# Ledger of designs, part 43: VHH binders against Asparagine synthetase domain-containing protein YML096W

Target 1, 314 residues: Asparagine synthetase domain-containing protein YML096W, of Saccharomyces cerevisiae (q04489r210to523)
Amino acid sequence: YEVTSEIDLNFTSLSEVSKNLYAVLRDSVKKRVESIHPRHIENSPIAVLFSGGIDCSVIVALICEVLQENDYKCGKPVIELLNVSFENPRTGLFPSDTPDRKLSINSAKTLQNLYPNVDIKLVEVDVPYDEYLKWKPFVINLMYPKQTEMDLSIAIAFFFASRGRGFLTSLNGERTPYQRHGIVLFSGLGADELYGGYHKFANKPPHELVEELTRQINNIYDRNLNRDDKVIAHNGVEVRYPFLDEYVIKLSTAEIPINFKVNKLILRKVASQYLKLDGISSEPKRAIQFGAKSAKMTKDGNKHGTDLLKENRN
Below, E stands for the ipSAE of ESMFold2; O stands for the ipSAE of OpenDDE; V2 stands for 0.75 times the mean of E and O plus 0.25 times the DockQ between their complexes.

## First folded at step 18 (VHH; framework vhh_gocatamig_d2)

Design L3 (from H6 with S31Y H98R S102A K103S D104E W105Q; at its last look DockQ between E and O 0.57; V2 from the best seeds 0.00; counts 0 for: pae E 2.7 > 2, grease 25.4 > 24.2)
Fold by OpenDDE, look of step 19:
Structure L3 (fold): chain B 314 residues (1-314), chain A 122 residues (1-122)
Amino acid sequence: as target 1 above (314 residues)
Amino acid sequence: EVQLVESGGGLVQPGGSLTLSCAASGFTFDYYELAWYRQAPGKKRELVAGISRSGYTKYMDSVKGRFTISRDNAKNSVYLQMNSLRAEDTAVYYCARRTPYASEQYGTFDSWGQGTLVTVSS
């Protein structure tokens, strides 16, 4: 894939481009929802890796639209939003304290209000530090040959998410343990690579951004998918990637001006204009992606995401 | 109904020690993070100490090394051992449970008890 170097300084094509992107994203999600076998049943709900950010929120909204249109079952369809939060003894943050958890709660409420005919469940996957340590060596082995702290952070979050053990919290604050059973999990992977979601891209000149995004999207299969698929598959779950649909990638790379791919501007436009996600769309990107803070969970501190894992594989 | 009942407050001299207790009922105790807050007259309520489900703890800087939060799941209770008490520790102390709502406040909790008064005075 080649990312276009086209610049629309006056944003004259923003409306049209956002419309087209919405259309292909919707179709991508629809295709992936409708291909689920067996069809959506109460005991096998669709799940989404959910950080509360714009990427996963857009996916949830689109899934809700598809479910409302197709009436797959008698009753209210269920969607599980899987939010993983780690206990971090070094920082003193508990699972309930993490920015991702807080964002996920707010975003889930927004989505629940928008789609009252869908049973949207925020599954709070709380990971104690001891549990993290227990499974860390295993996950490291699963994600091989990836060996960075960032890889571990992401992989281990996906491991616990796909395992599906967590809590539901009612409006009155009542927590109940919850075990997911669905076999399909949706990921927002690709959104950052397609629409310039990484902070390091924000100040790049257009030509550098084109090069970087071209590199990112073409390497995504080797860099991310292998890792994620292996880890999630261990738990008997299939991952689906709506942003990595062929038509989504083609349109996004070739037809969206490069200046619309700064801080996911085009995706935010789609979210606000077509999905009524104004509150979520305006939320600044938080550095905290799935498991990003997990890299600094060890008491030995100061690990960078780009650091290699210590060789001592237990 | 969710209930948190604090006890153990009282008058103590500077340098003294006191142990606060909180008895919880009306919810599954093991599923929640817990905390102690305090509020002095004319001041905002502040987090003193928190404890996770697994027993990890956090403290405000001014009480580190002096206060210890602990929990007993079998008794549905959380405790605050306070040593080397100072005049500035004078406050009403509240037991709290994790809130389901996001907020800007670090360590957001709900379901407050009535509180127990701790007075540190010579």
Scores: ipSAE 0.788, ipTM 0.908, lowest interface PAE 0.6, mean pLDDT 89
Fold by ESMFold2, look of step 19:
Structure L3 (fold): chain B 314 residues (1-314), chain A 122 residues (1-122)
Amino acid sequence: as target 1 above (314 residues)
Amino acid sequence: EVQLVESGGGLVQPGGSLTLSCAASGFTFDYYELAWYRQAPGKKRELVAGISRSGYTKYMDSVKGRFTISRDNAKNSVYLQMNSLRAEDTAVYYCARRTPYASEQYGTFDSWGQGTLVTVSS
């Protein structure tokens, strides 16, 4: 793929481009919902990797719109929003303190209010530090050949999120243990690469942004999917990536002006204009390892994300 | 009915020690992070110490090394051991069940005890 260098200084095409993006995103989500075997749709939840940010919230809203096109005999359809948060000795934060947990609670409430005919469950996947330590060697083995500290911090967050063991919390604060039941899991992967979501892109001039986004979307399998798929598949789920649909990528790279891809401007416009996600469309994006607080979990302060993991034989 | 009952406060000399206790009932204790907060007259309530479901702890800077929070899940209790007390530690101390943080848009609040007064005076 090749990201266009077109700039629309006066934002004259913003309305038309946002309409077209909404249409192809909706088709991408619809295709991925409707390809779930009918037995599973009626009797099993749909799961979503949920940080409370715009990417996953757009996906949830679109799933809800697709689900509302159908009658269901078994009552409300169910969506499981899987939000992971770690006890992190380095940061001193508890799961309840993490940025993604705070954002996820607010975003889930917004989505629940918008779609009362869908049972949207926020699953708070809290990971104690001793559970992290227990599973760390296992996840390191699963993510081979990836072996950096950054790879581990991302993979372990996805491992626990997709395992889906956590709590539902009622409005009065009462918690009930809960286990994910959905076998199809939706992910917002691709949105940062298509629409300029990473902070490091915010200050690049347009020509550098074009080069970087082109590189990111063409390399996404080698960098992100290879690591993440191995870890998530082990938990018995099939992951679907609506932003990586062929037609979504083609439109996003070729037809959206580059200045609409700063801090996900075009995606935020779709969210506010077509999905009533105004409050969520304003929230900052964090990578999963920083939002869930899985980055640099060791107390050894001299470790960096690019450091190779040491081989421990015991 | 969620209940949190603090005890163990009192008058103590500077440099002294107190152990605060909090007995919890009406909820499944093991599902929650617990905390001690304090509020001095005319000041905002502030987090003193927190303890996670698995027992990891955090402290405000001014009490690190002097205060120790602990929990006993079998007794549904959380404790605050306060050593080397200073006049600045004078406050009403509250035990709280921590609910995930929510914005004022949603209006969710933690459950609190009635508090126990700690006075540090020579």
Scores: ipSAE 0.458, ipTM 0.763, lowest interface PAE 2.7, mean pLDDT 82
ESMFold2, look of step 18: ipSAE 0.450; ipTM 0.761
ESMFold2 (binder alone), look of step 18: mean pLDDT 79; pTM 0.796
OpenDDE, look of step 18: ipSAE 0.703; ipTM 0.871
ESMFold2 (binder alone), look of step 19: mean pLDDT 80; pTM 0.799

Design L4 (from H6 with Y101W S102A K103Q D104E W105S; at its last look DockQ between E and O 0.58; V2 from the best seeds 0.00; counts 0 for: pae E 5.8 > 2, unsure alone 61.3 < 65)
Fold by ESMFold2, look of step 18:
Structure L4 (fold): chain B 314 residues (1-314), chain A 122 residues (1-122)
Amino acid sequence: as target 1 above (314 residues)
Amino acid sequence: EVQLVESGGGLVQPGGSLTLSCAASGFTFDSYELAWYRQAPGKKRELVAGISRSGYTKYMDSVKGRFTISRDNAKNSVYLQMNSLRAEDTAVYYCARHTPWAQESYGTFDSWGQGTLVTVSS
């Protein structure tokens, strides 16, 4: 794929481009919901890897719209939003203390208010530090040949999110243990690479942004998808990637001016204009990176996200 | 009904020690992070110490090294060992379920005990 270098300084095409993106995203989600084996869709919720950010919130809203079209007779359809949060004894962060958890709660409430006839459950997947340590060697072995601290932080977060052991919290603060029931997971992977979601891209000149986004989307299978699939599949789930639909990628790379791909401008426009998601935070929280806080839990304060792990045989 | 009952407060000299206890009932104790808060006259309630489900702890800076929070899941109890007490530690101490986002996002709920008074003075 090749990202266009076109710049639309006056935003004259913004309305048409956002309409076209909404249409192909809607079709991508619809295809991926409707391809779920009928036996499982009647008996199981749909799950979403959920950080509370715009990309996963768009996916949830589109799933809800597809589910409402079908008028299911098996009661209220259920969506499980899987939000992982790590205990970090070094910094004193408990899972309930993390800013990402508060963002996820607020985004889930927005979605619940928009779709009251879908049972949207926020599953708070709290990971105790001793459980992180227990599974760390196993995840390192699963992600072979990927061996960096960044790869580990992403993979371990996906492992615990996809395992789906957590809590539901009621309005009065009562927590009930909850186990994920959904066997099909939706992921927002690709949105950052297509629409410029990584913070480090926010101030790049347009020609550098074109080169970087082109590189990112062409490498996504080697870097992100293979690692994440191995880890998630261990927990007996199948993952869907609406942003990686062929038609979504073709439109996003060839037809969206590069200046609409700063801080996910075009995706935020779709969310506000077509999905009523104005209230979702303007700062993106990537589902892939929600494990970045777990990397800071190591005893070696000099480790960086690109450092190689000392042991990778476990 | 959720119940949190604090005990162990009292009058103590500067440099002295006290152990606060909190007996919990009416909820699944093991599912929650627990905390001690305090409120001095005319001040806002503030977090003193918290303890995770796994036993990891967090402290406000002014009590670190002097106070120790612990939990006994078999007895549904949380404790605060307070050493080297200072006059500024004078407050009513409350045991609570540590869910700060729930108090901000879900509205009000009653997760506080009645408190136990700690007075540090000559």
Scores: ipSAE 0.140, ipTM 0.601, lowest interface PAE 5.8, mean pLDDT 79
Fold by OpenDDE, look of step 18:
Structure L4 (fold): chain B 314 residues (1-314), chain A 122 residues (1-122)
Amino acid sequence: as target 1 above (314 residues)
Amino acid sequence: EVQLVESGGGLVQPGGSLTLSCAASGFTFDSYELAWYRQAPGKKRELVAGISRSGYTKYMDSVKGRFTISRDNAKNSVYLQMNSLRAEDTAVYYCARHTPWAQESYGTFDSWGQGTLVTVSS
């Protein structure tokens, strides 16, 4: 794929481009929802890796639209939003203190209000530090040949999230244990790569951004999917990536001006214009390892994401 | 009904020790993070110590090394051991439960008890 270097300084094409993106994203989600075996839809909810950010929120909204259009179940369809949060001794944060947890609660409420005919459940996956330590070696082995601290922080977040062991909180604030039932899991992976969601891209000139996004989307399989798929599959769930639909990628790379791919501007436009996600669309994106605070779990402040894991150091 | 009942407060001399207890009822105790707050006269209520479900703890800086928060899930209780008490520690102490779905803020605590007064004075 080649990312276009086109710049629309006046944003004259923003409306049209956002419309087109909405269409292909909708279709992408629709295909992926409708391809689920009816027995699975009837017996199991759809799960979504959920940080509360714009990427996953857009996916949830689109899923809701599809579910409302298609009556798959006798009753209210269920979506499980899987939000993971870690105890982090370095930061001193509890699971409830993490940015993603707070954001997820707010975004979930927004989505619940927008789609009252869908039973949207926010599953709060709290990961104690001892649990992290217990499963860390296993996840390290699972994510091989990836061997960086960053890989671990991401992989382990996906591991626990997809495991889906957490809590539900009622409207009254009552919290009860909950185990995920959905066997199909949707991921917002690809949105950052397609629409410039990473913070490191924010200050890049257009030509550099084009190069970087081109690199990101073309390497997403090797960098992300292999790692994530293995970890998630371990928990018996199939992961689906709506943003990595062929038509989504083609449109996004070739037809969206590069200046619309700063901080996912185009996606935010889609969210606000077509999905009524204005509140969510204004929130900043955090990578999962930062949002869930799975990064740098040890008190040793000297670790970097690019560092090799100690267990893999020869 | 959610209930939190604090006990153990009293008058203590500087340098003394006191243990506060909080008995909880009306909810699944082990599913919640818990905390101790305090409010001194004329001051805002402040977080003193928090404890996660698994027992991970956090403290305000001024009480680090002196105070210890703990929980007993079997007894639905949370405790605050206060050592080396100072005059500045004088306050009403409150036990609190985490409330994830607060309307105005997230990650806050609620379900306050009546509190227990701790007075540190010579």
Scores: ipSAE 0.399, ipTM 0.752, lowest interface PAE 1.4, mean pLDDT 88
ESMFold2 (binder alone), look of step 18: mean pLDDT 77; pTM 0.779

Design L5 (from H6 with H98R S102L K103S D104E W105S; at its last look DockQ between E and O 0.81; V2 from the best seeds 0.00; counts 0 for: pae E 6.5 > 2)
Fold by ESMFold2, look of step 18:
Structure L5 (fold): chain B 314 residues (1-314), chain A 122 residues (1-122)
Amino acid sequence: as target 1 above (314 residues)
Amino acid sequence: EVQLVESGGGLVQPGGSLTLSCAASGFTFDSYELAWYRQAPGKKRELVAGISRSGYTKYMDSVKGRFTISRDNAKNSVYLQMNSLRAEDTAVYYCARRTPYLSESYGTFDSWGQGTLVTVSS
């Protein structure tokens, strides 16, 4: 794919481009919901990797719209929002203190208010430090050939999120154990690469941004999915990626002016204009390891994300 | 009815040790993060130590290595072992629980007890 270098200085096409993106993205989500076997969708939840950010919140809202179109006979449909947080000795934060947890609580409430006929469950996947240590060697082996500290921090977060062992928390703060039942897991992966969501994109001149986003979306399968799919598949779930739909990528790269791809401007416009997600649309994106606080889990805070893991160093 | 009842305070000499206890009732104890706060006369209440649901701990800098927070979920109790006590540790100590989910003050801790006075004086 090739990202257009066109710039719309006066934002004259913003409303029409956002309308077209909403339509294509809605169709992408619809295809991925309707391909779930009907007995499973009526009897089993749909799961979503949920950070509380705009990417996953848009996906949840679109899933809810698709579910409300259908006459399912099995009570309220259920969506499981899987939010992972780590006890992290480097940062000194509890899982309840992590940025993703705080954001996910507020975003889940917004979505629950918008879709009262869908049972939206926020599943808080807390990872104690001893549990992280227990599974760390297994995840390292599973993510081969990836071998950096950054690879581990991302993979371990996806491993525990997709395992889906956590808690539901009531309004008064009381928790009950909960295990994910959904076997289809939706992910917002691709949105940062398509719409300029990473912090490193913030001040690039347009020609550099075009080159970088083109590289990111064309390499996403090798860089991110190869690692992540292996760890997610271990937990017996099938992952769907609505932003990586061929038609979503084609429209996003070819028809959206580059200046709409700074801090996900175009996606935030879709969220506010078509999905009533105004409060969520302003939140910056964090990579999962920083939002879940899985980055640099050792007490040696001087490690870098590019450092090789110690068992692989020579 | 939520209750957190502190005990174990008293007068102790500098360099001494003291163990504070907090008995909890009226809520599902193992569902909450717990903490100890302290307040000296004329000073702001400050977080001394916190403990997660699974036992992970955090401490204010001035007490690291001297104080140890622990919890016993079977006894619905949280403890603060204070060693190498100093005059600046003199305060009323309060046991606290994480503010309820979706509260506008989420991220803070609440206390219900009168606290237990710790006085470090020669």
Scores: ipSAE 0.082, ipTM 0.574, lowest interface PAE 6.5, mean pLDDT 81
Fold by OpenDDE, look of step 18:
Structure L5 (fold): chain B 314 residues (1-314), chain A 122 residues (1-122)
Amino acid sequence: as target 1 above (314 residues)
Amino acid sequence: EVQLVESGGGLVQPGGSLTLSCAASGFTFDSYELAWYRQAPGKKRELVAGISRSGYTKYMDSVKGRFTISRDNAKNSVYLQMNSLRAEDTAVYYCARRTPYLSESYGTFDSWGQGTLVTVSS
């Protein structure tokens, strides 16, 4: 794929481009929802890796639309939003203190209000530090041949999230244990790569951004999917990536001006214009390892994401 | 009604120890994170220690190694063991729980009791 270097300085094409993107994203989600075996839809909710950010929120909204259009179940369809947060001794944060948890709560509420005919459940996956330590070696082995601290922080977040062991919180704050039932898991992976969601891209000139986004989307399989798929698949769930639909990628790379791919502007436009996600669209994006605070779990302040894991002396 | 009732405060000499207790009622205790705050005269209220649902703890720097927060879900109670007390630890200590899920102030602590006075003086 080649990312276009086109710049629309006057944003004249923003409306049209956002419309087109909405259409292909909708179709992407629709295709992926409708391909789920009817028995699974009837018996199991759809799960979504959910940080509360714009990427996953857009996916949830689109899923809701598809579910409302298609009467799949006798009753209210269920969507499980899987939000993971870690106890982090370095940061001193509790799971409830993490940026993603806070964001997820707000975004879930927004979505619940927008789609009252869908039973949207925010599953709060709290990961105690001892649990992190317990599963860390296993996840390290699972994510091989990836061996960086960053990989671990991401993989382990996906591991626990996809495991789906958490809590539901009632309106009064009471929590009940909850185990994910959905066997199909939707991920917002690709949105950052397509629409410039990473903070490191924010200050890049257009030509550099084009190069970087081109690199990101073309390497996404090797860098992200292999790692994530293995970890998630271990938990018996199939992951689906609406943003990585062929038509979504083609349109996004070739037809969206590069200046619309700064901080996911185009996606935010889609969210606000077509999905009424204005509140969510204004929120900043965090990578999962930072949002869930799975990065740098140890007090050893000197670890970098690019560092190799010590346990993999092989 | 949500209630938090602190006890155990008093006068103690420097270097002494004191255990504060907080009895909670009116809510599902194990569903909430808890904390101890303190407010010294003329100072802002500050977080002293927090404890997660699972028992993970955090402390302000000045009390690390001296104070221990714990919880007993069966007794709906949270405790603060204070060792090696210093004059600067003199304050009214408050027990608090995390703000409810639907609150706009989620992430903060609420349900303050009357507090218990700890005075460290020779």
Scores: ipSAE 0.177, ipTM 0.644, lowest interface PAE 1.9, mean pLDDT 89
ESMFold2 (binder alone), look of step 18: mean pLDDT 79; pTM 0.788

Design L6 (from H6 with H98Y S102A K103T D104E W105F; at its last look DockQ between E and O 0.02; V2 from the best seeds 0.00; counts 0 for: pae E 16.4 > 2, placed apart)
Fold by ESMFold2, look of step 18:
Structure L6 (fold): chain B 314 residues (1-314), chain A 122 residues (1-122)
Amino acid sequence: as target 1 above (314 residues)
Amino acid sequence: EVQLVESGGGLVQPGGSLTLSCAASGFTFDSYELAWYRQAPGKKRELVAGISRSGYTKYMDSVKGRFTISRDNAKNSVYLQMNSLRAEDTAVYYCARYTPYATEFYGTFDSWGQGTLVTVSS
């Protein structure tokens, strides 16, 4: 793939481009929902790796639109939003007190209000530090040959999210244990690479942004999917990646002006114009991959994501 | 609109003290971690000090014991008290907001002020 260098200084194509992106994203989600066997959908909810950010919220909204078209005859369809949060041993911050959890609660409420005919459950997957330490060696073995602290932080977040053991929290704060039932997980992976969501893109001139986004989307299978697939699949789930649909990638790389790919402008426009996600489209972005926060919370000091894991050193 | 406005920089002699402040607006201040970065001429921008939303702090080694970061959630402000200043502390200092999960690898500080110049010379 090759990202276009076209610039639309007056934003004259924004409305048309956003409409086209909405259409191909909707088709990508529809294809990935409808490929789930009907017996599976009727007996199990669909799950979403959910940070509360715009990427995963767009996916949830599109799943809800597809589910409402399908006329399910056996009660409300269920969507499980899997939000993971780690205890911070350095600060004593509890998993439920993180900014990421607060964003996820607000985003889930917005989605629940928009789609009252879908049972949208926010599953709060809280990970105490001792539970993190218990499973750390196991996840390191699953993610072989990847060996960095960043790889571990991402993989262990996906491990706990896909395991799906957490809580449902009522309006009065009362929590009920809950176990994920969905076998198919949707992920917003790809949106940052397609639409310029990473901070390192923020100050690049257009020609450098074109080069960087082209590199990111072409390398995503080597860097991200190799690491994550083994960990997620171990928990008996299959992951769908709507942003990595070939028609989504082709339109996003070839037909969206580069200046619409700063801070996910085009995706935020789709969310506000076609999905009524105005409250979420203005919220700070959250990475769907979970990982950086857990890597920085180790008691071993100020580890960076590129540090090699001590247990894996030669 | 997110805004971070630094102030308090200036010319000071070696061994002196300055207090930098950063006034924040346009976001829920209590929900974010904040930091001070600095950039000396010809060098990369580097983290000086960070403070979590609950008040826990971290510092680069060369300023530990001399600099103190603090926050006042009622005033939407973060501060850097700089004592025992040295010539190598000369830099433009930036206030930054930490955004968790900003990259596939780690969170990052993605909203920046305009910076305030600190010059330490005789």
Scores: ipSAE 0.000, ipTM 0.132, lowest interface PAE 16.4, mean pLDDT 75
Fold by OpenDDE, look of step 18:
Structure L6 (fold): chain B 314 residues (1-314), chain A 122 residues (1-122)
Amino acid sequence: as target 1 above (314 residues)
Amino acid sequence: EVQLVESGGGLVQPGGSLTLSCAASGFTFDSYELAWYRQAPGKKRELVAGISRSGYTKYMDSVKGRFTISRDNAKNSVYLQMNSLRAEDTAVYYCARYTPYATEFYGTFDSWGQGTLVTVSS
């Protein structure tokens, strides 16, 4: 794929481009929802890796639209939003303190209000530090041949999130233990790579951004999918990536001006214009390892994301 | 109904020690992070110490090394051991579920107990 270097300085094409993107994203989600075996959809909710960010929120909204249209279940369809948060001794944060948890709560409420006919459940997956340590070696082995601290921080977040063991919180603040039931898991992976969601992209000139986004989307399989798929699959769930649909990628790379791919501007436009998600935070999404605070878990560690893991792999 | 009952407060001299207890009921105790808060006269309520579900603890800077928060899930209780007490520690102490969320998140805020008064004075 080649990312276009086109710049629309006056944003004259923003409306049209957003319309087109909405269409292909909708179709992408629709295909992926409708391809789920009816028995599974009837018996199991759809799960979504959920940070509260715009990318996963858009996915949830689109899923809701599809579910409402097709009436897959006798009764209220269920969507499980899987939000993982780590107890982090370095930061001193409890699972409830993490940015993603707070964001997820707010975004989930927005979605719940928008789609009252869908049972949207925010599953708060809290990961104690001792549990992190317990499963860390296993995840390290699972994510092989990836061997960086960053890989670990991401993989382990996906591991616990996809495991789906957490809590539901009622409107009055009451928490009840909850285990994920969905066997199909949707991921917002690709949104950051397509629409410049990473913070490191924010200050890049257009030509550099083009190069970087081109590199990101073309390497996403090797850098992300292999690692993430293995970890998630371990928990018996199939992951689906709506943003990585062929038509989504083609349109996004070739037809969206590069200046619309700053901080996911185009995606936010889609969200606000077509999905009424204007209430979703305009803040840039944090990578999962930062949002969930799974990065740099050790108090004494001057660890960098690019550092190799010290643990021996069996 | 959520109930939190604090006890153990009293008058203590500077440098003294005191242990506060909190008995909780009306909710699944082990599903929550817990905390001690305090409110001094004319001041805002502030987080003193928190304890996670697993027992990880955090403290405000002024009480680090002096105060220890602990929990007993079997007894649905939270404790605050306060050592080397100072005049500045004088406040009403409250036990609560640790809720970093504002009202906009859940629409409601946890109820507070009556608190227990700790007075540090010569």
Scores: ipSAE 0.731, ipTM 0.881, lowest interface PAE 0.7, mean pLDDT 90
ESMFold2 (binder alone), look of step 18: mean pLDDT 79; pTM 0.797

